# VHH binders against Probable carboxypeptidase X1 (CPXM1): the designs that were tried, part 6

Target 1, 162 residues: Probable carboxypeptidase X1 (CPXM1), of Homo sapiens (Human) (q96sm3r113to274)
Amino acid sequence: TGCPPLGLESLRVSDSRLEASSSQSFGLGPHRGRLNIQSGLEDGDLYDGAWCAEEQDADPWFQVDAGHPTRFSGVITQGRNSVWRYDWVTSYKVQFSNDSRTWWGSRNHSSGMDAVFPANSDPETPVLNLLPEPQVARFIRLLPQTWLQGGAPCLRAEILAC
Key: E = the ipSAE of ESMFold2; O = the ipSAE of OpenDDE; V2 = 0.75 times the mean of E and O plus 0.25 times the DockQ between their complexes.

## First folded at step 1 (VHH)

Design f1 (framework vhh_6fv0_2)
Fold by ESMFold2-Fast, scan of step 1:
Structure f1 (fold): chain B 162 residues (1-162), chain A 119 residues (1-119)
Amino acid sequence: as target 1 above (162 residues)
Amino acid sequence: QVQLQESGGGLVQPGGSLRLSCAASGFTFSSYAMYWVRQAPEKGLEWVSTISGSGGSTYYKDSVKGRFTVSRDNAKNTLYLQMNSLKPEDAAQYYCAKGWYSSGLFDYRGQGTQVTVSS
């Protein structure tokens, strides 16, 4: 209803603009956290369809650099596309920054508390969350709060921005 | 350059069956999950089904589980929806999509194919 996709799925946003707090392996790195990206199927394919944080990462985050001040209006997430296992984030928070050092959260304006967005319940179905108040910033982070019991925080994402 | 072309709709009696097809071009078909969505006159756009790029994972709207089956032929760049035990409430314009979101946003969708369920 507001802004178009920023370009994670279309590759308009290059791999160099995607960062994460950690990754389980190269094949589960931030460059794999693109909406609709798919798992490899051959024995030489050492990659899966998601970004996944390391087990020991207590504060995981997935970051997108829009390159310039950008109006962020929404976030779309999917779980992990894999032939091996199930993983998906069930809730997350969103943060913004102009310099990647000073961050502020998307908030429920009435309560003044950080907004917590319900996310996925299966690996493939995309879930859209519109931000309560669109924010102008250069960087956006997704911070997984909960995920599939016994699994890992894994996601694929697209950002709605203009 | 992305093109999606649906076919296979028509008029069927309650309890009947139809098979919808979607011919895709302009992108690496096997690399993307595909979606079936529908729009009835009294309702907005509704997600119906999702299939992974490999075809190994499928998901369905609760009301169509057990009646609809999504599949794909990556060699032919074609997506299918087999619809069995059709109900009057399934009557809608059906669209094939390369990206579907609950807000009615989608990356691309075709022109659609009309499904009518009537005596």
Scores: ipSAE 0.000, ipTM 0.182, lowest interface PAE 14.3, mean pLDDT 85

Design f10 (framework vhh_6fv0_2; at its last look DockQ between E and O 0.03; V2 from the best seeds 0.00; counts 0 for: pae E 11.7 > 2, placed apart)
Fold by OpenDDE, look of step 2:
Structure f10 (fold): chain B 162 residues (1-162), chain A 124 residues (1-124)
Amino acid sequence: as target 1 above (162 residues)
Amino acid sequence: QVQLQESGGGLVQPGGSLRLSCAASGFTFSSYAMYWVRQAPEKGLEWVSTISSGGSYTYYKDSVKGRFTVSRDNAKNTLYLQMNSLKPEDAAQYYCARTYSPGYYKGLSAFDYRGQGTQVTVSS
């Protein structure tokens, strides 16, 4: 059994603890990167259906501040909730930090390389990835690596932590 | 009040077909993306398909792609799910569902309304 949700879906994690490298709009900001969050009826409003990085962002990331050293054990991702378009991340990397300055990646045990996690193949099915090794850190970042062709790097997420 | 009523379920053999319907009332149907979800015994609620408000965009669970087709008739306030080439693993209670209004959060529930469901059984 894994760790419980950190609280992105439940809103235990406040908006101020969510950051991102970029956002297409406020309604697609990091505060909208919460698992099972629902989009409004109109694109571009304050309540869109995911965090979406700008397409020109060469190194997009979604960050959660746990507020204190926390043992992260897994990540759950979804695509964008939208009535208008397809957008989801198909793979991502995970990084950790204690000071938001120095980062280390989740690595494969076998290769020692940064692990690339498979993500979503549809907008709504949640995909769980357990970290090869739980990591103790204050900050965790999801770094989209690939996403739906013709789409944008959009995701909703929950973090598992003990 | 918002109402969703599924129909069209039944018993079919593997490889068979069913067409589910969902009658919607009590809200502006054409303004909402609609969902099909299912729940098999001893399993959690599973997303199956989504169709945009106007019907221009459709999404499917990987395991049903190429077999299931979602559609809607906004003039009739009806959602459909054509299920072909049914497999035993498709057996479940099928629900049509509507998403929450903007700004709402619910743990383990992405839908503010869901019908009573219609049972799909696949058995030889």
Scores: ipSAE 0.014, ipTM 0.271, lowest interface PAE 8.0, mean pLDDT 88
Fold by ESMFold2, look of step 2:
Structure f10 (fold): chain B 162 residues (1-162), chain A 124 residues (1-124)
Amino acid sequence: as target 1 above (162 residues)
Amino acid sequence: QVQLQESGGGLVQPGGSLRLSCAASGFTFSSYAMYWVRQAPEKGLEWVSTISSGGSYTYYKDSVKGRFTVSRDNAKNTLYLQMNSLKPEDAAQYYCARTYSPGYYKGLSAFDYRGQGTQVTVSS
């Protein structure tokens, strides 16, 4: 149950292995979706404090390419780091793929549906969610389902994997 | 020229209600998130509530949640704050304020378009 961090925070996972469905700006791109990343001091800075999808993105996702088959066991999320703004995801689903084209979800077997994970309620407190069952795959997606009302889906993340 | 004018303040007893209004002119009101802030005589400026440009999303300071309701009428360029169950700590000068950028701001100093305010007094 104690798989180590994949390496989003530590930069072992390079920026080229992070993708997203959309971004509000370059400074809120997927390369900023790393746990504990810190914003610059300017609103709208090139180095802002999370990945944030566009408000109109009806199907937001944040994707990590582990580079090889990997046993994913958990996800840690934070909201947006900013001295100017509050934004955070309040729930998300998780999907996996071997080829980035065909996806399957983390399932809650008691409900028969995809699992929905409670996420953040403030900008900085990390929230850990262990997957109901570890999954072996190359790609993992976080799919925000709900977020701070009046804002956009924003997160920073770390993936636990062996 | 941006203009915001608050009204509806007054003297109320603890547990009473007031409805504040904010008349906006000189800008496209429906394009902006709006917010209420307040300042007690010996205190700094304090955020109270925010409403999105379309009115679909509302946010409240924890101490007023469940007692205050923010709303807007974009056809009339007017922002409202319904204040119920008023407490002595709610006594303050109330201001409406404008921001263009969506989201929930920490503080107002960078985007400080405010009206003259309206006084709310709660007697003890």
Scores: ipSAE 0.000, ipTM 0.201, lowest interface PAE 11.7, mean pLDDT 84
Fold by ESMFold2-Fast, scan of step 1:
Structure f10 (fold): chain B 162 residues (1-162), chain A 124 residues (1-124)
Amino acid sequence: as target 1 above (162 residues)
Amino acid sequence: QVQLQESGGGLVQPGGSLRLSCAASGFTFSSYAMYWVRQAPEKGLEWVSTISSGGSYTYYKDSVKGRFTVSRDNAKNTLYLQMNSLKPEDAAQYYCARTYSPGYYKGLSAFDYRGQGTQVTVSS
C-alpha cells in the first residue's frame, strides 16, 4: 500500500534537495518540478509550471534527495502548467541510490526488466504509479522515456514515501 | 532572509474600514503572487485573497467579494488589503503569505513563508 506524500508539493522537501540532468532555464529548473506548481501569469514572470530538460539532453532525469534512508512506494506526475505551450512526459523509469553515484532501477516482477511507468496525457491530471516493490533508499530519480511529440520532457511530481 | 511584516490591524465597529499592509523583504517581491489568509479563534486557517505578481489578476473568498480589495506596490515591496463594510465574522488574525509553488490561486496553497500576522477585531 502507499505511503504519504514526501513533500514536494508542501515544500517540506527544500529546493536544494531537487536536482536534474539539465533544465531549459532557471524558471523551468528542478525546483519547479513540484506537484500542482503553477505558471507565471505576468509578462515579467520568468518561471513556468514544471521542470523541463534541455532539448539536447539525451538522458534526462529528475532527482529527489530524501535526506535519509526512506521507503519509496509511489510517484505522482503531472505535465507542464503553462499559458504558453503544452509539454508532458508519457512514460518514465525510476531509479534509487544511497550515495547518488550507484543506482538501481525499479523492476517489473514478471519480466525482471526495468519497469516503465505510463505517465501523463494532458498537462493537469495527476497520474499515480505505485512501485511494484517499495524500495528503501536516500535518493530517487525519475527518468523520462517518452514525451509529447514535438514537445520537451517536462513534469511536476510528488513522491509517496515513509 | 525572507521577511513578511503585517500591520494596520485594530478594533473597528461593524460597517467600519481598515487597511492592512504587508512589508516584504529578502526576495524579489515583484516576481511572486501574494496571498492574504486569516484565522479566527477556534477556526481553521481561511484563504481571503490572492494577487498576481504584477497586480493584473485578483481573487477573493466569496464572503469578502465586493467588500475587500487587494492591491500591491511593487516599487515599495508592499502588499495591501483594503477592508470595507467589516462584519463580526471578519474578526481574525490576518497574515500575508507567499508561495513558490501555487497549487491554487483561489484558495489555500502551499505557503513557503507567512508573516506574524495583525489582529482585526470587530465590535461595537
Scores: ipSAE 0.222, ipTM 0.543, lowest interface PAE 2.9, mean pLDDT 90
ESMFold2 (binder alone), look of step 2: mean pLDDT 82; pTM 0.841

Design f2 (framework vhh_6fv0_2)
Fold by ESMFold2-Fast, scan of step 1:
Structure f2 (fold): chain B 162 residues (1-162), chain A 119 residues (1-119)
Amino acid sequence: as target 1 above (162 residues)
Amino acid sequence: QVQLQESGGGLVQPGGSLRLSCAASGFTFSSYWMYWVRQAPEKGLEWVSTINSGGGSTYYKDSVKGRFTVSRDNAKNTLYLQMNSLKPEDAAQYYCARSYKYGSPFDYRGQGTQVTVSS
């Protein structure tokens, strides 16, 4: 039995509930990391369809605040929707927190090590990853581990939760 | 000195055609992706089309797809926008632009050329 989308795509989760370790520009901030968001351009700024971390960010993360204890069961990701370039995350880890200060990771059931989820191979196709063990927490983070060669860590996401 | 100069704008009736040109100088034109953007009176800047450095990949705003064609001549350092089946909503100041890097604001934009669609 799956959990429904938390509300990144539907805007049920407000921009104030989205945070990231860094962003390349305003138009690539965490508020742009919503599943199916589309690229655009206004007033000279890039409003691309993705969150993208800065090049200097050695430990990028994208964070969602569910607002209350929530059972997280899965993650859907896409790459960057852009008319300029290709960028997508190829693997990521997931972390959880109740206070946004102390974090624990999703674990691989067989190895007991942090789970590494294979992600995207193109900018548009959604990739669903079900968590091996659903976790109850208020916050969830996605931590890009690898991304397109010569590109940047960029993603659009939805969270499955109940 | 990077310079972009647009030309080819004018007054056309609905359903008419115009071809815009952008003459580039001061940089290696053939190494850059180029853009057409427009701004209608009292509105924000709107992206219209993109073309890659070699001219083989083109992208368009949904509302102009099938009507507008972007192209380039790297030997002449010139960017073009062929506009067919023009609508009143296409009336705007049209600019060619260069971005200093992908995913970033335009670092250079020309002075623009005015397109007016009216009878």
Scores: ipSAE 0.006, ipTM 0.162, lowest interface PAE 10.9, mean pLDDT 85

Design f3 (framework vhh_6fv0_2)
Fold by ESMFold2-Fast, scan of step 1:
Structure f3 (fold): chain B 162 residues (1-162), chain A 120 residues (1-120)
Amino acid sequence: as target 1 above (162 residues)
Amino acid sequence: QVQLQESGGGLVQPGGSLRLSCAASGFTFSNYAMYWVRQAPEKGLEWVSTISSGGGSTYYKDSVKGRFTVSRDNAKNTLYLQMNSLKPEDAAQYYCAKLYGRYSGYLDYRGQGTQVTVSS
């Protein structure tokens, strides 16, 4: 009944299939938003373990292209792995598309409104959210809604799909 | 083989100061970021501060910013935490730590700790 990991952590999903609305730097780009990716420990290190949106990005999103119609069933998220600071997303919404232009949201069965998934409360513990209704689509987006006060919307993710 | 030895704790009144030390051995101290974490009897382990391997970057828990200062002496393999304006809520067992591996995401090699008590 459960779909396996799509391949963000295993690198089966290539960097070219990951996109984001913005990134603070190359070292915090969408290719860094893979589950369990790790930061460096040296002064002057330009890479960290997360994708992080720019501070001024009002509508941040992290996108995965599965390459073909795929049944999305769940999302796993972590916060930023860093020796420099704390950042993690505390809630997000999910959207799907077949063409990366027209999007529809994951909805709550009882309310009919967009589902809001509670996410992380620390940088390392993975949080699994099963989608209320699995969707068949080529693209999936995660849209951070809230994050650590004083921090930035940063995450690492894996997608469950088949 | 890896050892961390904390010292400098004690009993102090609110508003007082203490300086904690951590003597490290068994690894190349200058290659690792170092951490201070604490645990009160009724609470879980709580991160307090981080200092980068070269000492150029420091980070603090919001509730201790402006009161605590972390520093290190790589020539002496020693980590320090200067604690000023101590509050009752700062009372805890304090530990120094490093990551298990240089680029791993979890803390390891914590020593026995040093107790900080704040009471009038």
Scores: ipSAE 0.005, ipTM 0.152, lowest interface PAE 13.0, mean pLDDT 84

Design f4 (framework vhh_6fv0_2)
Fold by ESMFold2-Fast, scan of step 1:
Structure f4 (fold): chain B 162 residues (1-162), chain A 120 residues (1-120)
Amino acid sequence: as target 1 above (162 residues)
Amino acid sequence: QVQLQESGGGLVQPGGSLRLSCAASGFTFSSYGMYWVRQAPEKGLEWVSTINSGGGYTYYKDSVKGRFTVSRDNAKNTLYLQMNSLKPEDAAQYYCATGYYKSWSPNDYRGQGTQVTVSS
């Protein structure tokens, strides 16, 4: 715990290190999932401030490649920044990997089950979740579990890591 | 209760300038992104500009880039839009709107608007 931001908001983490299971459009791709990013709507084209999974994606995930083994200690999330629509993730799980193929989850110490983190209740207010046990890995994934009723799983994020 | 009050509109000549203001209350202004949107007669709502909660990131509709500048003063709970080189196509009712969560539409949390007219 106590690690600084990895660099999604500051652009220290390049777009090429961000990936997702799916995206509704290019303007809602993983490169748009950066903390505090804002909408840039152009005459009906959606360039909103969020990554949003497509409607049919049954197992959405947002992935960050830290580039090397990194100690992940926390996650900050926001909902979608938009002038036209509200979407936010209300709970998510976290997974880690060293090779982007084999994944292990953040676990609740007491139950031994995957930890489920309560997330956002509005589009803008950042919600910090400190991981129960910091993990050393190269990759981290956020897996939306629930989101606004009638909405889509959309988020902006920052990762705390050192 | 969210309240937004726009001001600063008026009649200008093509090429003229106006500075719009939006006074906000009823929510933590410094925590939310803000927007300028406009509506010309018999046309739909059109997004113009966005500014993030801290003011460090700004975004613009292509047709206004280089001419309009959005800014905010979080200590005064006020949003601004500096409009330079105004064109007849910019004539519209201008509204500020908030990213505050209690709306499905910017219209739910926009003010009464301020009218911008560009004389021929």
Scores: ipSAE 0.006, ipTM 0.169, lowest interface PAE 11.8, mean pLDDT 83

Design f5 (framework vhh_6fv0_2)
Fold by ESMFold2-Fast, scan of step 1:
Structure f5 (fold): chain B 162 residues (1-162), chain A 121 residues (1-121)
Amino acid sequence: as target 1 above (162 residues)
Amino acid sequence: QVQLQESGGGLVQPGGSLRLSCAASGFTFSRYAMYWVRQAPEKGLEWVSTISGSGGSTYYKDSVKGRFTVSRDNAKNTLYLQMNSLKPEDAAQYYCAKGPFYSSGYTLDYRGQGTQVTVSS
């Protein structure tokens, strides 16, 4: 009944299949939004351990292209792995698409409203959210709704899919 | 001690070109990645481009790819941004910055005073 990881952490999903509404810098781009990815530690490192949206981005989203119709069953998120900054998303919504243009949301079956998933409370502990109803689609988006006060919407993710 | 001085901004028509320069001093320039960031009126800081210390790797914001080119002259401690096919949406105060850079301003170390780019017909 459980679907395996799609492959963000394992790099089975290539960087070209990850997209975001915005990024603070290249080193915080969608290719850095992979579960368990780690920050650089040296002055020459051009990367940190998360995708982070720009501060002015009013509708941030992180997108995964599975490449073909795929049954999405769950999402795992972590906050930002960084030497001195703490950032994490505290809630998000999920959307799906077959063409990356027309989107539909994961919904709460009891209320009929968009499902809002409670997410992280620290940078490292993975939080699993099973979708109320698994969806078959090619694309999945995570839409941060709230994040650490005074921080930025940053996440690392894995998708459970079959 | 660390100083960054931008120049080269100005008024240009849509489709025009400008070349920005950033003169750096007070640190070993070739050892650090450098960043171009911009801020439009009433908006936050926006990352535009990154170049590695050696100049061997360059990265760009999606909306400027193919139009902007970042480069550096390590012998002269100077960073450049060649801007082609300028659009009204590119109008902003442009800053160079010594990394690491985060557009939220949390870890933006050593930015200059900026140079203004205006795009108007």
Scores: ipSAE 0.005, ipTM 0.119, lowest interface PAE 11.9, mean pLDDT 84

Design f6 (framework vhh_6fv0_2)
Fold by ESMFold2-Fast, scan of step 1:
Structure f6 (fold): chain B 162 residues (1-162), chain A 121 residues (1-121)
Amino acid sequence: as target 1 above (162 residues)
Amino acid sequence: QVQLQESGGGLVQPGGSLRLSCAASGFTFSSYSMYWVRQAPEKGLEWVSTISSSGSYIYYKDSVKGRFTVSRDNAKNTLYLQMNSLKPEDAAQYYCARYGKLTYSGGFDYRGQGTQVTVSS
């Protein structure tokens, strides 16, 4: 019971359903933003363990297309799995859309303002954030707000949905 | 046993070019993916490029894409980085590296001594 993982970790959500505002390289593209994905050890493929926005991206976002209207209830994030450097998102906002063009934010019911979710403090430990009010939409975006000083906005994620 | 030796660094003006080499020994070079990483003064260690064991998969940091080209010669156990259109932000100690194990604290497995690249007007 409860809303199960949508399928980023399990690969049930295909790479074509993951998009981002930018990426530092192919090996740090949105298809690498899957929970528990690992750097350098996946069947001879060589890429790092996260999606990372490029350094010039002032408004980074990571997007999942669920393919149909879906009830989004939570988000799990990790930082970058890497042997070369530390990167993790420390806070993010969440947005939803039915058409990938018009977006509305997850809001804090008490304040009426956009909800800002505290995220990671290390590269590996998963942090679960339940949405204050589950939303029905086709698309969900994670919008990094802050990240490790001297690092980049990098994350791995899973979405809880039913 | 495992040894990596970088060379080819130096002083260049902005817009200049350098070719870095990394000579590998003590392991089966053709079986491992290789990496170029760099560290600028007062900056963390930064990934630059990856090349698969066969050379079939190649990845670059966005800021160097189109300017840098990684290649390898498995018969010579040598990794290369051709750097064109060098910018001041490319100034760093450059290292070749081999991936070993995933760790929480990041870092290298089998890194060479590095070669310094300085870009000065």
Scores: ipSAE 0.006, ipTM 0.143, lowest interface PAE 11.4, mean pLDDT 83

Design f7 (framework vhh_6fv0_2)
Fold by ESMFold2-Fast, scan of step 1:
Order: C-alpha cells, then structure tokens, then sequence
Structure f7 (fold): chain B 162 residues (1-162), chain A 122 residues (1-122)
C-alpha cells in the first residue's frame, strides 16, 4: 500500500483549498503552487508556473487544506516554471493543524528539533521528502527557510497522503 | 488609490504603427510587473504582454511576437507598448494592468482606466 498524491497536480484539491502568507501577484498565487504546473501562454492567461511569496515576507508559508483529517506522509517540490526568471526554494519546514490556528511541526526523530528538508536545486526536477513520522491533520503548511540567492521563495508542490 | 491611465490609441491602416502609454499612480510602480491586455467587442480578455519590475524581462502572446515591444520608464511611472505591422485582428480596447495580491481577493488584472481604443481599418 503506498501513499498516493493528495491531488494538487490532478486538481482534486480545489484552488479554494490552497492559501499562502503572501504572493507577489495573482499570477504567482497559491493556486499556481501545483506540481508540474506550467507558465501560462493562452488568451487571458497571465499566470506563471509557481507560487511565489513577496520577497519582503519574513515568514512565508504555503498551505493545503485536505478538507478532512488526512495522514500526511510526504512532500514533493519543484521550483518556478518561467521563461523569464529562475527561482526555487532550497529548504523548508513542514507544519500541521486541525483548525488552521494551532500548529505543530514535523520533527527530526534523533534531535527532537523541527525537521528541515533539503529541497530544490533547479526549477524542474521534483524532490521528494518523506516525513520522518506521518501526521494525521486537516491542514499542512510548507515554510520556506532558504531559497536561491537573489531570488524569491517560489515553489510547486504535491502532497503524499494515506 | 491605484490609478492606471491608458492613451495612444487611434485609427490606423493595416501595416501601420501605434505607441500606447500607461501612466501609473497610487503605488510604487518600480516594484510591480505590468501587463498589457486587450478586449474586442463580444470577445474575452486576451493577454498581450508582460514586463518585469526592472524592465529587463518581457513576454509576448505568440500572435504579436516580433511586431509588439513592451517597455517601461520607472522614473516616469509609465508603461509603453510599441505596436508595428498592425493587423485587423489587433483591433481592440487595450488596458494596462497590475494584479492585486491573492490575499486582496482580486483575481483579475486591475483595470483602473477606460482603456485606449485601437481600430485597424483601410
């Protein structure tokens, strides 16, 4: 039995279930933080291929509402898909909540400290991080810790849940 | 109070040229990417071009590549669209736009002016 994708890439998770601490523009909003989403080029499509926090956001986060208690087991991330700029998150932390108000972090089993997951080193290659201990919660947040020097915290993501 | 004022439209013959301008106020212009979008009567909004905050990166709709050039003057808070080799299909109301952040509840480009009308007719 494996843990399947929750549904960011497949659109099973609707745009209304995605939130972020900030966004540089609507075209870089949380609804654009879906794994494998591409920069938009069609009529009326002003969207780029990532969620990007404002550069001045001191505590950026990307949030997924699973809609009900869900066992979160892993996270996949990519950088920004864009024809004009490179941006990617290089490390992040993960937090969980049942009510979107009280949060607890994924922890390293050996140290007891918050787990810091190494993330991307290019815009396209997916990087999978399995959580050290799967957590049952309704909400999951990704908290960028570091990103490409001179860039912004931008990502595309998928969540593994069972 | 964000305000965008478009100008420079008019009537031209096929193959003609126009330069559109957008005067921006009420926000720090140099901090935002800017967009040109257009709408012909009874048609949907079409994205035309994007320019980043510093002006060094531009993106275009395929049908206008090589004919249109977007630029900006951050010292004058002004966005431009140079349109060459105009075709009848380019006839539309042209708007400059800045998107609000997602958290503001705005999901569309912010059209603050009446736009500027471009008509291509022989």
Amino acid sequence: as target 1 above (162 residues)
Amino acid sequence: QVQLQESGGGLVQPGGSLRLSCAASGFTFSDYAMYWVRQAPEKGLEWVSTINSGGGRTYYKDSVKGRFTVSRDNAKNTLYLQMNSLKPEDAAQYYCAKSWGYYSGSYLPDYRGQGTQVTVSS
Scores: ipSAE 0.006, ipTM 0.145, lowest interface PAE 12.5, mean pLDDT 82

Design f8 (framework vhh_6fv0_2)
Fold by ESMFold2-Fast, scan of step 1:
Structure f8 (fold): chain B 162 residues (1-162), chain A 122 residues (1-122)
Amino acid sequence: as target 1 above (162 residues)
Amino acid sequence: QVQLQESGGGLVQPGGSLRLSCAASGFTFSSYAMYWVRQAPEKGLEWVSTINTGGGSTYYKDSVKGRFTVSRDNAKNTLYLQMNSLKPEDAAQYYCARPLYYGSGKTSFDYRGQGTQVTVSS
């Protein structure tokens, strides 16, 4: 059990509080990286169910601004919801900041190195990762490390915080 | 060069069945979700079904749910659509399609074959 959802899925966290290193298109921007968000199905729909980084982005990240110091305890991720293509992140790292300029990583206590969280293996099943040490910060970033071969790093997320 | 070749269409009576096949070449078939789309005379292109890269997840247009089954054989680079309980409204040119590497929704840039005609009448 953990802290409650911060509000990506519920829209309590506004689009202006979501940022990313890059986006494939507006319809795959950070505002689309919300847990359980759904793809469009019509010819004119220019949006899909995920945030997706550009192919050339060597250091992709998805960022949430909680607006004030917040105790981050966990992360839930899903892959891309789409009728056109399947993509999902298979592992990621987590970073925190109080000012969006100075970042520190979630670490594995045994190795002292950055924690690498195993993530999704399909587009829809949510995967929960509890942070080894909950961190108090204003900002949290998810940094995709690996993803489905031949695809792009795409995700939907929710943050557990209190 | 992406190549998609559909087959298996034909004329059936209402309530009949057909099995469509799509032979893919020129790309790594197992790396792409694939879909079936159709176009009836004087109508626009409409999405029918999607199957993920491994074949474990399938999606269908509401009007074909329970009647159509999509499947794939990655070892043979082949996509299938089993169509049961065919209705006159299912008559259309059926296309196998591969999405662009990135993007959302149906686009004119999606790769399609020449299609296979399905006619439902007696």
Scores: ipSAE 0.000, ipTM 0.169, lowest interface PAE 11.6, mean pLDDT 84

Design f9 (framework vhh_6fv0_2)
Fold by ESMFold2-Fast, scan of step 1:
Structure f9 (fold): chain B 162 residues (1-162), chain A 123 residues (1-123)
Amino acid sequence: as target 1 above (162 residues)
Amino acid sequence: QVQLQESGGGLVQPGGSLRLSCAASGFTFSTYYMYWVRQAPEKGLEWVSTISGSGGSTYYKDSVKGRFTVSRDNAKNTLYLQMNSLKPEDAAQYYCAKGSRWLSGYSSPFDYRGQGTQVTVSS
């Protein structure tokens, strides 16, 4: 068994620890990028179940601050939970940092190139990717590389860490 | 049994107006979000508008904002879509849909969808 969930789904990781390169709206901001979060079901709730980058964001990223040096071992992703449309990321890269300024990528052990993780093919089924080599860092970023044709890069995530 | 019945579609010229209606039965209408979705020939389903159970909150696809207005009459269990300044790209089969309480990969985002009403926009 690997490291346990860091706490995006459980809310142990606060909204202030989640950041993104851009967001389509507040209701699709990084605080909505939590595994298993659902679109709003309350009257007046405009929050949808995902973080979604702006359409013109050429280099989208979703960031988690673990607060201290942490061993990152895996990533779980889902697509957008929505009652009116479909969006999901189909591949992503992962980066790490100790200071949120200097970043290094997860690399494929065999090729030495940046690891590209295959992600989702539907909005709800969680896809687990174990990192080829666990990394100790304070920050982790997910960088969508491809997503549903005609859609937007949207995801929900959980991080496996100890 | 949940039932959704759309009406009000038809042929209209660009710039014209239509009002769609959806008669609902078999569930507590006032407690559910209701949706208008559409499907043009040879294209996928496209969300158009959402209205909260009370009618206090409404949401629209960017391309229809300012032209379409969703409303509901909870006493009559009826959902409406007022469509003004219609464009050729608005031509589609329009469906009334009820959202699911259980939004998951094991269920459709919509519990139920009517059979639709056709909207055609031509010169």
Scores: ipSAE 0.000, ipTM 0.138, lowest interface PAE 14.1, mean pLDDT 84

